# Ledger of designs, part 4: miniprotein binders against Mucin-6 (MUC6)

Target 1, 185 residues: Mucin-6 (MUC6), of Homo sapiens (Human) (q6w4x9r395to579)
Amino acid sequence: GHCSLEGGSFVTTFDARPYRFHGTCTYILLQSPQLPEDGALMAVYDKSGVSHSETSLVAVVYLSRQDKIVISQDEVVTNNGEAKWLPYKTRNITVFRQTSTHLQMATSFGLELVVQLRPIFQAYVTVGPQFRGQTRGLCGNFNGDTTDDFTTSMGIAEGTASLFVDSWRAGNCPAALERETDPCS

## First folded at step 19 (miniprotein)

Design B1 (from Z4 with A3Q)
Fold by OpenDDE base, fold request of step 22:
Structure B1 (fold): chain B 185 residues (1-185), chain A 81 residues (1-81)
Amino acid sequence: as target 1 above (185 residues)
Amino acid sequence: GPQLLRLILKAFKLERKAERLEELAKKLGDPELAERAEELKERAQELFMRALERGDPELLEELEELLEELKELLEELRKLE
């Protein structure tokens, strides 16, 4: 399954459903029992301009009972040792520079993350087949059915992205704004 | 950078600073200072989670207070070196 966060406000789920939203919060991208130690992948969105429609992805965060990793455009911060330089390695996670503009987080448990740093901060999440039907969050449920991708944190399928996205907020944030998808994105 | 991210990173870095100070205190053989560092680390962890959640206008002030306490702790540890 491949999930993408592109163009600042566009998301494509594991089931290849595209949608767009504007928000300034931290959202759960991926939760799954396949992630060890209650792991979760999150996305941080913030204002990139003056208007409410000017929002963008600014960081990706991986949190578990054992690991804390924040990947932003300018730096990577981790809880294990000094992340003054890459690659950063733990027992089952490696963060390294893939190219001059791309970072990669590789794991032993079937999660891969590629982050484009410039010119636009974008993220690409890949999960193995063992994750099928066992994912939740903004990246969807990876069950091959696009019609139920907007399943909220409470297990309710929504018809629009706004309520779906809001249900995956990490905390007290303004409501997300729904916008039309761009087929060229 | 964006304000939200700055808060998140600030809290995280304070946590790491506290952890380093705890290790230093242990190395220097001062369990009291080590315990204080641990407490500050735990506070930093909580503030980090609050930063992720957002919607907390007091967060910045608390982070600044935590930083000052960590600085004080560092000064005390330096006296032992």
Scores: ipSAE 0.619, ipTM 0.844, lowest interface PAE 0.8, mean pLDDT 92
Fold by ESMFold2, last read:
Structure B1 (fold): chain B 185 residues (1-185), chain A 81 residues (1-81)
Amino acid sequence: as target 1 above (185 residues)
Amino acid sequence: GPQLLRLILKAFKLERKAERLEELAKKLGDPELAERAEELKERAQELFMRALERGDPELLEELEELLEELKELLEELRKLE
């Protein structure tokens, strides 16, 4: 299964359902019992344009009880420190420079993340077949059916991306002003 | 950089600094300084999670306070090296 986070805040789920959204928040991208130590992949979105409603992907975070990895356009921080310590390697995870513009996180548990750092920050998530029907988050549920990929954190299938995306916020996101949640722009 | 990302990165970097100071304090055989480093590491971990979830402006001030406490701890550890 393939999930992508591309420019313009477009997302394509593991079941190939496309959507886009705008929000300033950290979102749960992928959770699964197949990820060891309560692992989760998260996506950080923040303002990117001149209008108050434009947002874009600024970082991807992998977090588990044992691992903490933050990948952004200009910095990568792992348990070994900043990017000068790449490749980063644990028993299960290797993070390395795939090319001058791409980083890869390869794992022994069927998750692969490729991050394009330039010219636009984008992320590509690949999971093995053992994840089928076992995922939740912005990348969808990977059950082969696009009609229920917008399943919320409460287990409710929604018809619109905005309610789905808002349900996968990692927290309340600080309230300075109201945010737009309309994925279409 | 973006507000959320700046807070997330700063908290994680402070957590890494606290862990290194804890390791140094244990190597130097000073359990009181090792306990202080562990407390600062746990505070950094809390601030990291708050940054992921909220990104509140007060977090920057708390992170700067934590940085100063880590600098003080490093100075104490250097006296023992």
Scores: ipSAE 0.684, ipTM 0.854, lowest interface PAE 1.0, mean pLDDT 84
Fold by ESMFold2, look of step 19:
Structure B1 (fold): chain B 185 residues (1-185), chain A 81 residues (1-81)
Amino acid sequence: as target 1 above (185 residues)
Amino acid sequence: GPQLLRLILKAFKLERKAERLEELAKKLGDPELAERAEELKERAQELFMRALERGDPELLEELEELLEELKELLEELRKLE
């Protein structure tokens, strides 16, 4: 399965459901029991430099009981230090520079993350078939049915992206302007 | 106010610094300073999670306080070298 975060504000789920949103927050991108040590992939969004209400993807974070990896346009920090120490390698994760503009996180547990740093910060998440029906978050539930891809953290299927996205905030972000909390769909 | 990503990165870098100071304290054989470094590391980990979840102005002040405590710890460790 493939999930993409492109153009600063656009998401395509594992089941190919497209949507866009704006908000200043960290969101759960992917949770699954298939990720070891309570792993989660998160996406950080913040204001872009163009419009008061416009936000864009600024970082992707992988967090588990053993791993902490923050990838952003300007910096990469891992448990071992900053980007000059790439590749970062554990028993089950390798983070390395795939090309001059792309970083890759490859894992033994079926998750792959590719991040384009330039010209626009974008992220591409690939999961193996063992994740089918076993994912939660902004990338959807990977069950082959787009009608329930907007399932909230409370298990409620919503018809709009805004309620779905808001439910996947990693915590209680400060109140935002209406346009920032009502993503376009 | 401070951007969310800057707070996340600052907290993580302070955690890495605290871990290095803990290792230094253990190498120098000072268990009290090692315990202090571990406490500061745990606080950095808490601030990292708060940055992921909130990213508010109060967090910046706490991160600056943590930085100052780490600087003081480093100065104490340098006296033992």
Scores: ipSAE 0.709, ipTM 0.857, lowest interface PAE 0.8, mean pLDDT 84
Fold by OpenDDE base, look of step 19:
Structure B1 (fold): chain B 185 residues (1-185), chain A 81 residues (1-81)
Amino acid sequence: as target 1 above (185 residues)
Amino acid sequence: GPQLLRLILKAFKLERKAERLEELAKKLGDPELAERAEELKERAQELFMRALERGDPELLEELEELLEELKELLEELRKLE
């Protein structure tokens, strides 16, 4: 399954459902029992401009009972401190520079993350087949059915992205604004 | 955008600092200072989570206070070296 966070406010789920939102919160991208130690992948969105529609992904965070990694445009921070040089290796996670503009987080448990640093901070999440039907969050449920991708944290299927996205907020923050998705973006 | 991220990173870095101080305290054989470092680390962890949750306006102040306490701890540890 491939989930993408692009263009600042566009998301494509594991089931290839595209949607758009404007939010300034931390959201759960991926939770799954397949992630060890209660692991979760999170996305931090914030304002990128003066307009209310100018929101963008500013960081990706992986959290578990044993690992904590923050990937942002300017720096990567891990359990062992600030990563001034790569690759960085933990027990089952490796963060390394893939290209001059891309970082990659590789894991031993079937999660891969590619982060484009420039010119736009974007993220690409890949999970193995063992994750099918066992994912939740903004990346969807990875069950091959796009119609139920907007399932909230409470297990309710929504017809629009707004309530769906809001249900995956990490805490208290403004409600997300849904806009029409451009599949070409 | 930058504000929230800065808070998140600041909290995380303070946690790391506390952890290093804890290790130093243990190396120097002072369990009391080690315990104090652990407590500060736990506070940092909490503040980190609050940052992720876009918590409250007091977060920055608490982070700054935590930093000062960590600095004090470091000074005490330096006296043992």
Scores: ipSAE 0.630, ipTM 0.844, lowest interface PAE 0.8, mean pLDDT 92
Fold by OpenDDE base, last read:
Structure B1 (fold): chain B 185 residues (1-185), chain A 81 residues (1-81)
Amino acid sequence: as target 1 above (185 residues)
Amino acid sequence: GPQLLRLILKAFKLERKAERLEELAKKLGDPELAERAEELKERAQELFMRALERGDPELLEELEELLEELKELLEELRKLE
């Protein structure tokens, strides 16, 4: 499954359902029993301009009971050491520079993350087949059915992205604004 | 960078600082200071989560307070070196 966060406000689920939202919050991208130690992948969105529509992805965060990794445009911070120098490597996670503008987080448990740092901060999440039907969050449920991708944290399938996105907020944040996807994105 | 991200990173870095101080305290053989460092680390962890959640106007102040406490701890540890 491939999930993408592009253009600052565009998301494509594992099941290839595209949608767009504007929010200034941390959202759960991926939760799954397949992630060790109650792991979760999160996305931090913040204002990138003056208007409410000017929001963008500013960081990706991986959290588990054992690992904490924050990937931002300018730096990577981890609980197991300051990643001043890449590659950063733990027992089952490696963060390294893929290209001059791209970082990659490789794992031994079937999660891959590629982050484009510049010119636009974007993220690409890949999960192995073992994750099929076992994912939750903004990246969807990875079951091959796009119609139920907007399943909320409470297990309710929504018809629109707004309530879906809001249900995956990490905490107290303003409500997300849904916007139609731009095919030119 | 964005304010939210700055808070997140600040909290995280404070956690890392606390962890380093805990290790230093252990190295110096002072379990009391090590325990204090551990407590500060846990507080930093909580503040980190609050930073992720947003919507907490007091977060910055608490982070600054935590930083000061960590600085004090460091000074105490330096006296043992």
Scores: ipSAE 0.599, ipTM 0.838, lowest interface PAE 0.8, mean pLDDT 92
Fold by ESMFold2, last read:
Structure B1 (fold): chain B 185 residues (1-185), chain A 81 residues (1-81)
Amino acid sequence: as target 1 above (185 residues)
Amino acid sequence: GPQLLRLILKAFKLERKAERLEELAKKLGDPELAERAEELKERAQELFMRALERGDPELLEELEELLEELKELLEELRKLE
């Protein structure tokens, strides 16, 4: 399964459902029992332009009881501190420079994250088949059916992206605004 | 730049600084300073979670206070080296 977070606050779920939103918050991108130690992948969105309503992805965070990794455009911070020198390695996780513009977080538990640092900050999440039907968050539930990909943190299928996105806030931040999925429209 | 990300990174960097000072205090054999470093590390961890969840304006002031306490701890540890 593939989930993408692209410029203009576009998201495409594991079941290929696209949506767009604006919000200044940290959101739960992926939760699953397949992630060890209560792991979660989170996405940080913040203001990106003159308008208060325009936001974009600024960081991806992996958190578990054992791991804390923050990846942003200009720096990576890990349990070893500010990571001036990649790769960063644990028993289960390696973060390394894939190319001059991309970083990769590879894991032994079926999660792979590729982050494009330039020209704009984007993220691409890949999960193995063991995650099928066992994911929650902005990347959807990975059950092969787009009609319930907007399932909230309370288990309610919503018809709008904004209600779905708001339910996955990691905290108490302002409500998100849904946008059109075509950046040229 | 992004204000939310700034707070998140600052909190995490302070947590890592506290961890390094705790390790140093343990190597120098000073359990009082090691316990102080551990307490500051736990506070930094709490502030990190608050930055992820809220990003409230008071958070920056609390992070600056924590930074000052870590600087004081570092100075105490340097006296033992």
Scores: ipSAE 0.686, ipTM 0.857, lowest interface PAE 1.0, mean pLDDT 85
Fold by OpenDDE base, fold request of step 22:
Parts: sequence; C-alpha cells; structure tokens
Structure B1 (fold): chain B 185 residues (1-185), chain A 81 residues (1-81)
Amino acid sequence: as target 1 above (185 residues)
Amino acid sequence: GPQLLRLILKAFKLERKAERLEELAKKLGDPELAERAEELKERAQELFMRALERGDPELLEELEELLEELKELLEELRKLE
C-alpha cells in the first residue's frame, strides 16, 4: 500500500483515493497492530500563508513506546542517539539521507517512509501486504475498497474528507476544511 | 518556521537535553541530580505530547520554564566537574 501527502494539502490513501484538506493540527496518519510498541505515524500541518487555505505539511512524526522520531524540513530529531548525524539506527528503524532532497525511514516491520524535503515538503508511506485491512488514519484502511477509506476513528464511514480528517486529530485543533476558502469571504 | 512545529521540536530537544544531563549526573555520581533530570525529562515528554495535540496557550511558557530549570541543573552539574 502506498499513501502520499503531496502539494501541501493533498492526500492519496493506500487504496488510491485522493482527497484534500486544510488544517493546522497533528493528525494520525497510520495506526496498525502491525506497528510494534503501539507505534503510530503522524502528520503535522501548519499555516504556510496568511489565509486559512494556506496550510501545508511541515513534519512527520513516528511515535511508539520505544521510538520517537520527528522529521521536518530542516532537521530530524530522535530520542535515541545523535539526531544530528545520519544514518540514525535503532533496533528496527533506520533513518538516512536517500538523496540531497530526500530522507528515508526504513523499518524491519514493513513500514517505509520517504520524505521529500524540498522544494515542497512531501511524504510517501509504504506498508507491506501484512498491513492489508489493518490500517487506520488519514492513509485509510488498505482493504482495496476506496468507498470506505473515510472511516473515522470511531469506525464510521464518512462521505466527506473534512469529518474524516477531523476524527483523526491528535488533539483540540480547528476543524479541517475540505475545500479552499475564498480569502475574500 | 511554523509555530506548532517549533513547539514540538522545542519540547523534544528539551527532553533530549534532560536525558543528557541525567547521564552526566550518573557519571558524576550524583543520584539526586540524576533524579531531577529524570523528572525534567518526564515533564518534557508531557509537553511534547501537548505540543502535538495543540490547543494549549500556556505551553510555550511551560517550555521556557523547563528550559530554565534545565539550565540550573546544568550549572549544578558543572560544579561537580
């Protein structure tokens, strides 16, 4: 399964369903029992401009009981070892520079993350076949059915992206906007 | 950079700083300072989670307070070196 976060506010689920939203919050991107130590991949969105519609991905966070990794445009911070020096290696996670503009997080448990740092901060999540039907979050449920990708954290399938996205907020944030708002409104 | 990210990174970096100070305290053989460092680390961890969750206007102030406490701890440790 391949999930992408591109163009600042566009998401394509594991089941290849595209959608967009504008939000300034941390969202659960991927949760799964296949991730060890209650691991979760999260996406941090913030304002990139003046208007409410000017939002963008600014960081990706992997969080588990064992590991904490924050990948942003300018730096990588980890809880184990010197984050300043790449490659960063733990028992089952490796973060390294793939290219001059790309970082990669490789794992032994079937999760791969590629982050494009410039010119636009973008992320690409790949999960192995063992994750089929066992994922939740903004990347969807990876079950081959695009119609139920907007399943909320409560297990309810929504028809709109905004309600779906809001259900995966990490905390108390403003409601997500599905469409660009008129700056003059 | 964006404010939210700055808060997240600040909290995380403070956690790392606390961890380093804890290690230093242990090396210097001062369990009390090590314990203080551990407490500060735990506080940093909490603040990190709050940063991820957003919606806490007091977070920045608490992070700044934590930084000051870590600086004080460092000064105490330097006296032992």
Scores: ipSAE 0.610, ipTM 0.841, lowest interface PAE 0.8, mean pLDDT 92

Design B3
Fold by ESMFold2, look of step 19:
Structure B3 (fold): chain B 185 residues (1-185), chain A 80 residues (1-80)
Amino acid sequence: as target 1 above (185 residues)
Amino acid sequence: GPALLRLILKAFKLERKAERLEELAKKLGDPELAERAEELKERAQELFMRAMERGDPELLEELEELLEELKELLEELRKL
């Protein structure tokens, strides 16, 4: 399964459902029992500087009881410190620089993250087949059915991206705006 | 950089500094300084989560206070 976070705050879920939103917040991107030690992948969005309502991805964060990894355009911070410690390696996770513009986080538990740092900050999440039907968050539930990919944290299927996205906030943030077309039919 | 990300990164970097000071205190055999470092590390972890959740109006001031406490701890460890 593939989930993408691209410029203009576009998201495509593991079930290939595209949507767009704007919000200044940290969101739960992926939770799953397949991630060890209560792991979660999170996305940080903030104002893009284009208008008051437009936001963009500024960081991706992996958190578990064992790991804390923050990847942003200009720096990476891990349990070992700042970016000059790449590659960063644990028993299960390797973060390394593929090129001057791309970083990769590879794991032994079926999660892979590729981050484009330039010209714009984008992220691409890949999960193995063991994750089918076992994901939650902005990347959807990976069950092969696009009609319920907008399932909220309380288990309610919503018809709009903004309600779905708001349910996955990590905190008390302003409500998300859907200013562009939502391609869900 | 973006205000939210800047606070997240600052909190995490302070957590890493506290962790290094805790390890140094344990290596030097000073359990009281190690416990102080652990308390500061836990505070940094709390501030990191508050920054992840959009924070609150006092977050920057709390991060600056934590930085000063870590500097004081480092000075105590350097005397050992």
Scores: ipSAE 0.684, ipTM 0.848, lowest interface PAE 0.9, mean pLDDT 84
Fold by ESMFold2, fold request of step 22:
Structure B3 (fold): chain B 185 residues (1-185), chain A 80 residues (1-80)
Amino acid sequence: as target 1 above (185 residues)
Amino acid sequence: GPALLRLILKAFKLERKAERLEELAKKLGDPELAERAEELKERAQELFMRAMERGDPELLEELEELLEELKELLEELRKL
């Protein structure tokens, strides 16, 4: 399965459901029992200019009980230090620079992440077939059905992206209450 | 730059600095300074999670205080 975060504000789920949103917050992108040590992939969005309603992807974060990896346009920080220490390697995870513009996080547990750093910060999440029906978050549930991809953290299928996205915030994000989240359709 | 990302990165970098000072204190055989470094590392980890959840306006001040405590710890370690 493939999930993409492109153009700063656009998402396409594992089931190919596209949507767009804006918000200043950290969001749960992917949770799954297939990720070891309570792993989760998260996306950080922040303002992308002077417009109140415009936000874009600024970082992708992988967290587990054993790993902490922050990838952003200008910096990569891991458990072993800052960007100058790539490749970063554990038993299960390797983060390396493919090109001057792309990084890859490869794992032994079926998650791959490719990050385009420039000209626009974009992320591409790939999961193996063992994840089918076992994902949650902004990338959807990977069950082959786009009609319930907007399933909230409470397990409710919503008809709009805004309610779905807001449910996947990693915290309260009080500033996010001031922004309009545009639905994609 | 993005304010949220800036806080997240600052907290994580302080956590890494505290970890390195803890390792140095253990290598120098000073368990009291190693314990101090571990406490500062745990504080940085807490601040990182608060930044990930979009912390309050005081988060930057708390990160600056933590940085100063780490600088003090480093100066003590340099005397060994």
Scores: ipSAE 0.666, ipTM 0.849, lowest interface PAE 1.0, mean pLDDT 83
Fold by OpenDDE base, fold request of step 22:
Structure B3 (fold): chain B 185 residues (1-185), chain A 80 residues (1-80)
Amino acid sequence: as target 1 above (185 residues)
Amino acid sequence: GPALLRLILKAFKLERKAERLEELAKKLGDPELAERAEELKERAQELFMRAMERGDPELLEELEELLEELKELLEELRKL
């Protein structure tokens, strides 16, 4: 399964369902029992301009009981030593520079992450077949059915991306916008 | 950079600093300072999670306070 976060506000689920949203919050991208130590992949979005429609991905965060990794445009921070230079390697996770503009996080448990640093911060998530039907978050449920990808954290299928995305907020953040809006208009 | 990300990174870096100070305290044989460092680390972890959740106006002040406490701890460790 391949999930992509592109263009600042566009997401394509593991089941290849595209949608867009504007939000300034941390969202759960991927949670699965296949991730060790209660691991989760999260995305941090923030304002990239003055408009509410000008939002973008600013960081990807992997959190588990064992590992904490923050990948941002300018730096990678981890809990297991100083990541002053790449590659960073732990027992089951490796972060390394793929190209001059791309970083990769490789794991032993079937999760791969590629991050484009410039010119636009974008992320690409790949999971192995063992994750099929066992994922939740903004990347969807990876069951081959696009029609139920907007399943909320409570297991309810939503018809709109906004409600779906909001259900995967890490905390108390402003509501996500499905469409471009101008609050001044 | 974005304000939210700055807070997240600041909290995380403070956590790492606390961890390093804890290790230093242990190395120097001062369990009391090590315990204090551990407590500060836990606070940093909490602040990190709050940063991840956003919507906390007091977070920056608490991070700044934590930084000052870590600085004080470092000064004490330097005297050993």
Scores: ipSAE 0.531, ipTM 0.813, lowest interface PAE 1.0, mean pLDDT 92
Fold by ESMFold2, fold request of step 22:
Structure B3 (fold): chain B 185 residues (1-185), chain A 80 residues (1-80)
Amino acid sequence: as target 1 above (185 residues)
Amino acid sequence: GPALLRLILKAFKLERKAERLEELAKKLGDPELAERAEELKERAQELFMRAMERGDPELLEELEELLEELKELLEELRKL
């Protein structure tokens, strides 16, 4: 399964359902029992400098009881500190420079993350077949049916992207008095 | 307020500094300083999770206070 986070805050789920949202928040991108040690992949979105109402991906974070990895355009920080030299390697995870513009996080548990650093920050998530029907978050549930890909954190299938995305915030996003009242902002 | 990413990175870097000081205190055989370093590491972990969840105005001040406490701990360790 493939999930992508591309410029303009576009997302395509593991079941190929596209959507777009705007919000300044950290979101749960992928949770699954197939990720060891309660692992989760998270996406950080923040205001884009080119528009007052648009947001873009600024970082991808992998968290588990054993691992903490933050990947952004200019910095990578891991359990070994600031990663000035890649690769970073654990028993189950390797983060390395795939090309001059792309980083890859490869794992032994069927998760692969490819991050485009330039010209704009984008992320591509690939999971093996063992994840089928066992994922949650912004990348959807990977069950082969796009009808229920907008399943919320409460387990409710929604028809709109905004309610779905809002449910996957890793916390709250404070309301701004001078900002749009969209659920994602 | 500060960008979410900047707060997340600051908290994580402080956590890594606290971990290094804890290991140094253990290597130097000072269990009181090792315990203090562990407490500061746990506080950095809590601030990291708070930064992941929101970017509130108190968070930057708390991160700066934690940085100062880590600097003080390092000065104490250097006397050993």
Scores: ipSAE 0.684, ipTM 0.854, lowest interface PAE 1.0, mean pLDDT 84
Fold by ESMFold2, fold request of step 22:
Parts: structure tokens; sequence; C-alpha cells
Structure B3 (fold): chain B 185 residues (1-185), chain A 80 residues (1-80)
């Protein structure tokens, strides 16, 4: 399965459901029992344009009980320190420069992440077939049916991207900014 | 307030710095400085999670305070 975060604000789920949203927050991109040690992939969005409602992807974060990896356009930090310490390698995870503009996180548990750092920050998530029907978050549930990809953290299928995205916030974002989300239909 | 990503990165970098100072203090055989470094590392870990979950207004000030404490710890270790 493939999930992509492109153009700053567009998402395509594992079941090929496209949508767009804007928000200033950290969101859960992917959770699954297939990720070891309570692993989760998270996406950080922040303001990107002249209007207060325009936001874009600024970082991807992998967290587990054993790993902490933050990838952004200008900085990469891992348990080993800053980007000059790449490649980063554990028993299950390798993070390395695929090209001068792309990083890859390869894992033994069926998750692959490719991040385009330049000219714009984009992320591409690939999961193996063992993840079918076992994913949650902004990348959807990977069950082969696009009509229920907007399933919230409470297990409720929604018809709008805004309710779905809001349910996958990693925490309480500050009340200083109003959020706007719209589906890309 | 500061951008969410900047707070996340600052907290994680301070955690890494505290861990390196803890390792150095242990190698130099100074358990008091090693314990102080461990406390600062745990504070950085808490601040990282707070940055991931929200960007509250006091977070930047707490990160700047932590940085200053780490600088003081490094100066003490350099005397050994």
Amino acid sequence: as target 1 above (185 residues)
Amino acid sequence: GPALLRLILKAFKLERKAERLEELAKKLGDPELAERAEELKERAQELFMRAMERGDPELLEELEELLEELKELLEELRKL
C-alpha cells in the first residue's frame, strides 16, 4: 500500500482516496499493530503561505518506545544526533540518504518511508501486505474500500475530511489559530 | 508563538546533548554530574512530548532554561 503527502496539503490514502486539509498541528499519519514497540508515524503541519489558513507538511516523525526520528527539510535528528550521523541503523530500521534530495527509512517490519527534502517537502509511505486492514490515521485503514477511509479515532466513518483529520490530532493544538479543513473533491 | 517544528527540534537536540553529557560525566567518574545530566535529559524528553502534543507559550522559556543548565554542566565537566 501507498500513501502520499504531496503539494504541502494533499493526501492520498493507502486505498487511493485523495483529500486536502489545512491545520497547524501534529497528526497521526499511521498506527498499526504491525509497527513494533507501539510505533507510530506522525506528520507535522504548519503555516506555509500568506493567508492564515494555508498550511503545509513540514516534518515527518517516527516514534516508538525505542526510536525517535524527526525528518524535516533542513534538519534530521535521530537517537544518534543530527543528520551528519546518517546512515542511522538499528536492528530493524535504517535511515539513509537515497539521493542528494531524498531520504529513505527502510524497516524490517514492512514500513518504508521516502522523504523528498527539496525543492518542496513531500513524503511517501509504503506498507507491505501484512498491514491490510490494520492501519489507522491520515493514511486510512487500507481495507480496499475508499468509502470508509475517513474512519475517525473513535471508529466512526465520516463523510468529510475535516472531521476525520481533526480526530487524528496527536494532542490538543493551541487555541490561538482557527483551523480550516476542506476535502479535495 | 514559535513554530511547532522548531520547538520539537530544540527539545530533541537538548535531549541528545544531555545524554552526551551524562555519558561524559560517567566516564569521568563524577556521579553527581551524571545524575544532574540525567535529570536534564528527562526534562528534555518531557518537553519534546509537550511540543508534539501542543505548543504552549511557556515551552520556549523552559527550553531556553534547560539549554542554560546544560551549558553550566558542560563548563563543570570541562574543569575535570
Scores: ipSAE 0.712, ipTM 0.865, lowest interface PAE 0.8, mean pLDDT 84
Fold by OpenDDE base, fold request of step 22:
Structure B3 (fold): chain B 185 residues (1-185), chain A 80 residues (1-80)
Amino acid sequence: as target 1 above (185 residues)
Amino acid sequence: GPALLRLILKAFKLERKAERLEELAKKLGDPELAERAEELKERAQELFMRAMERGDPELLEELEELLEELKELLEELRKL
């Protein structure tokens, strides 16, 4: 399954459903029992301009009982030492520079993350087949059915992205704004 | 950079700082200062989670206070 966070506010789920939202919050991007130690991948969105529609992805955070990794445009911070110099390796996770503008987080448990740092901060999440039907969050449920990708944290299928996205907020943030995705974008 | 990210990173860095000070205290053989560092680390962890959740206007002030306490701890460790 491939999930993408592009263009600041565009998301494509594991089931290839595209949608757009504007929010300034931390969201659960991927949660699954296949992630060890209650692991979760989170996406941090913030204002990138003066208007409410000017929002963008600013960081990706992996959080578990054992690991805490924050990947931002300018730096990578981890709980297991200084990540000033890449590659950084911990028990099951390796973070390294893929290209001059791309970082990669590789894991032993079937999660791969590629982050484009510049010119736009974007993220690409790949999960193995063992994750099928067992994923939750903004990346969807990875079950091959596009129609139920907007399943909320409470297990309710929503028809709009806004309520879906809001259900995956990590805390109390303003409601997300939904906009249509341009298929040509 | 964005304000939220700055708070998240600041909290995380303070947590790491506290951890380093704890290790230093242990190496210097001062369990009391080590315990103090551990407490500050736990506070930093809490502030990190609050930053992740957003919606806390007092967070910045608390992070700044934590930083000052960590600086004080470092100065005490330097005197050993």
Scores: ipSAE 0.540, ipTM 0.815, lowest interface PAE 0.9, mean pLDDT 92
Fold by OpenDDE base, fold request of step 22:
Structure B3 (fold): chain B 185 residues (1-185), chain A 80 residues (1-80)
Amino acid sequence: as target 1 above (185 residues)
Amino acid sequence: GPALLRLILKAFKLERKAERLEELAKKLGDPELAERAEELKERAQELFMRAMERGDPELLEELEELLEELKELLEELRKL
């Protein structure tokens, strides 16, 4: 399964369902029992301009009982050491510079993350076949059915992205908006 | 950078600082300072989670307070 966060506010689920939203919050991208130590991949969105429609991805965060990794445009911070110098390695996670503009987080448990740093901060999530039907979050449920990708954290299938996205907020944030955004943002 | 990210990173870096101070205290053989460092680390962890959740206008002030306490701890460790 391949999930993408592009263009500042566009998401394509593992089942290839595209949608857009504007929010300034932290959201759950991926939760799964296949992630060790109650792991979760999260996305941090914030304002990139003055308009409510000017929002963008600013960081990707991996959290588990054992690991905490924050990947932002300018730096990588981890709980297991300072990642000023890549590659950073743990028991089952490696973060390294793939290219001059791309970072990669490789894992031993079937999760891969590629982050484009420039010119737009974007993220690409890949999960192995063992994750089929066992994923939750903004990346969807990876079951081959696009019609139920907007299943909320409470298990309710929504027809629009707004309530779906809001259900995966990490905390109390403003409601997400489904407004057109500049593809270049 | 974005305000939310700044708070998240600040909290995380303070957590790492506290952890380093804890390790230093242990190496220097001062369990009391090590315990204080641990407490500050735990506080930093909580502040990190609050930053991740957003919606906390007092967070910056608390982070600044935590930084000052960590500075004080470092000063005490330097005297050992």
Scores: ipSAE 0.567, ipTM 0.824, lowest interface PAE 0.9, mean pLDDT 92

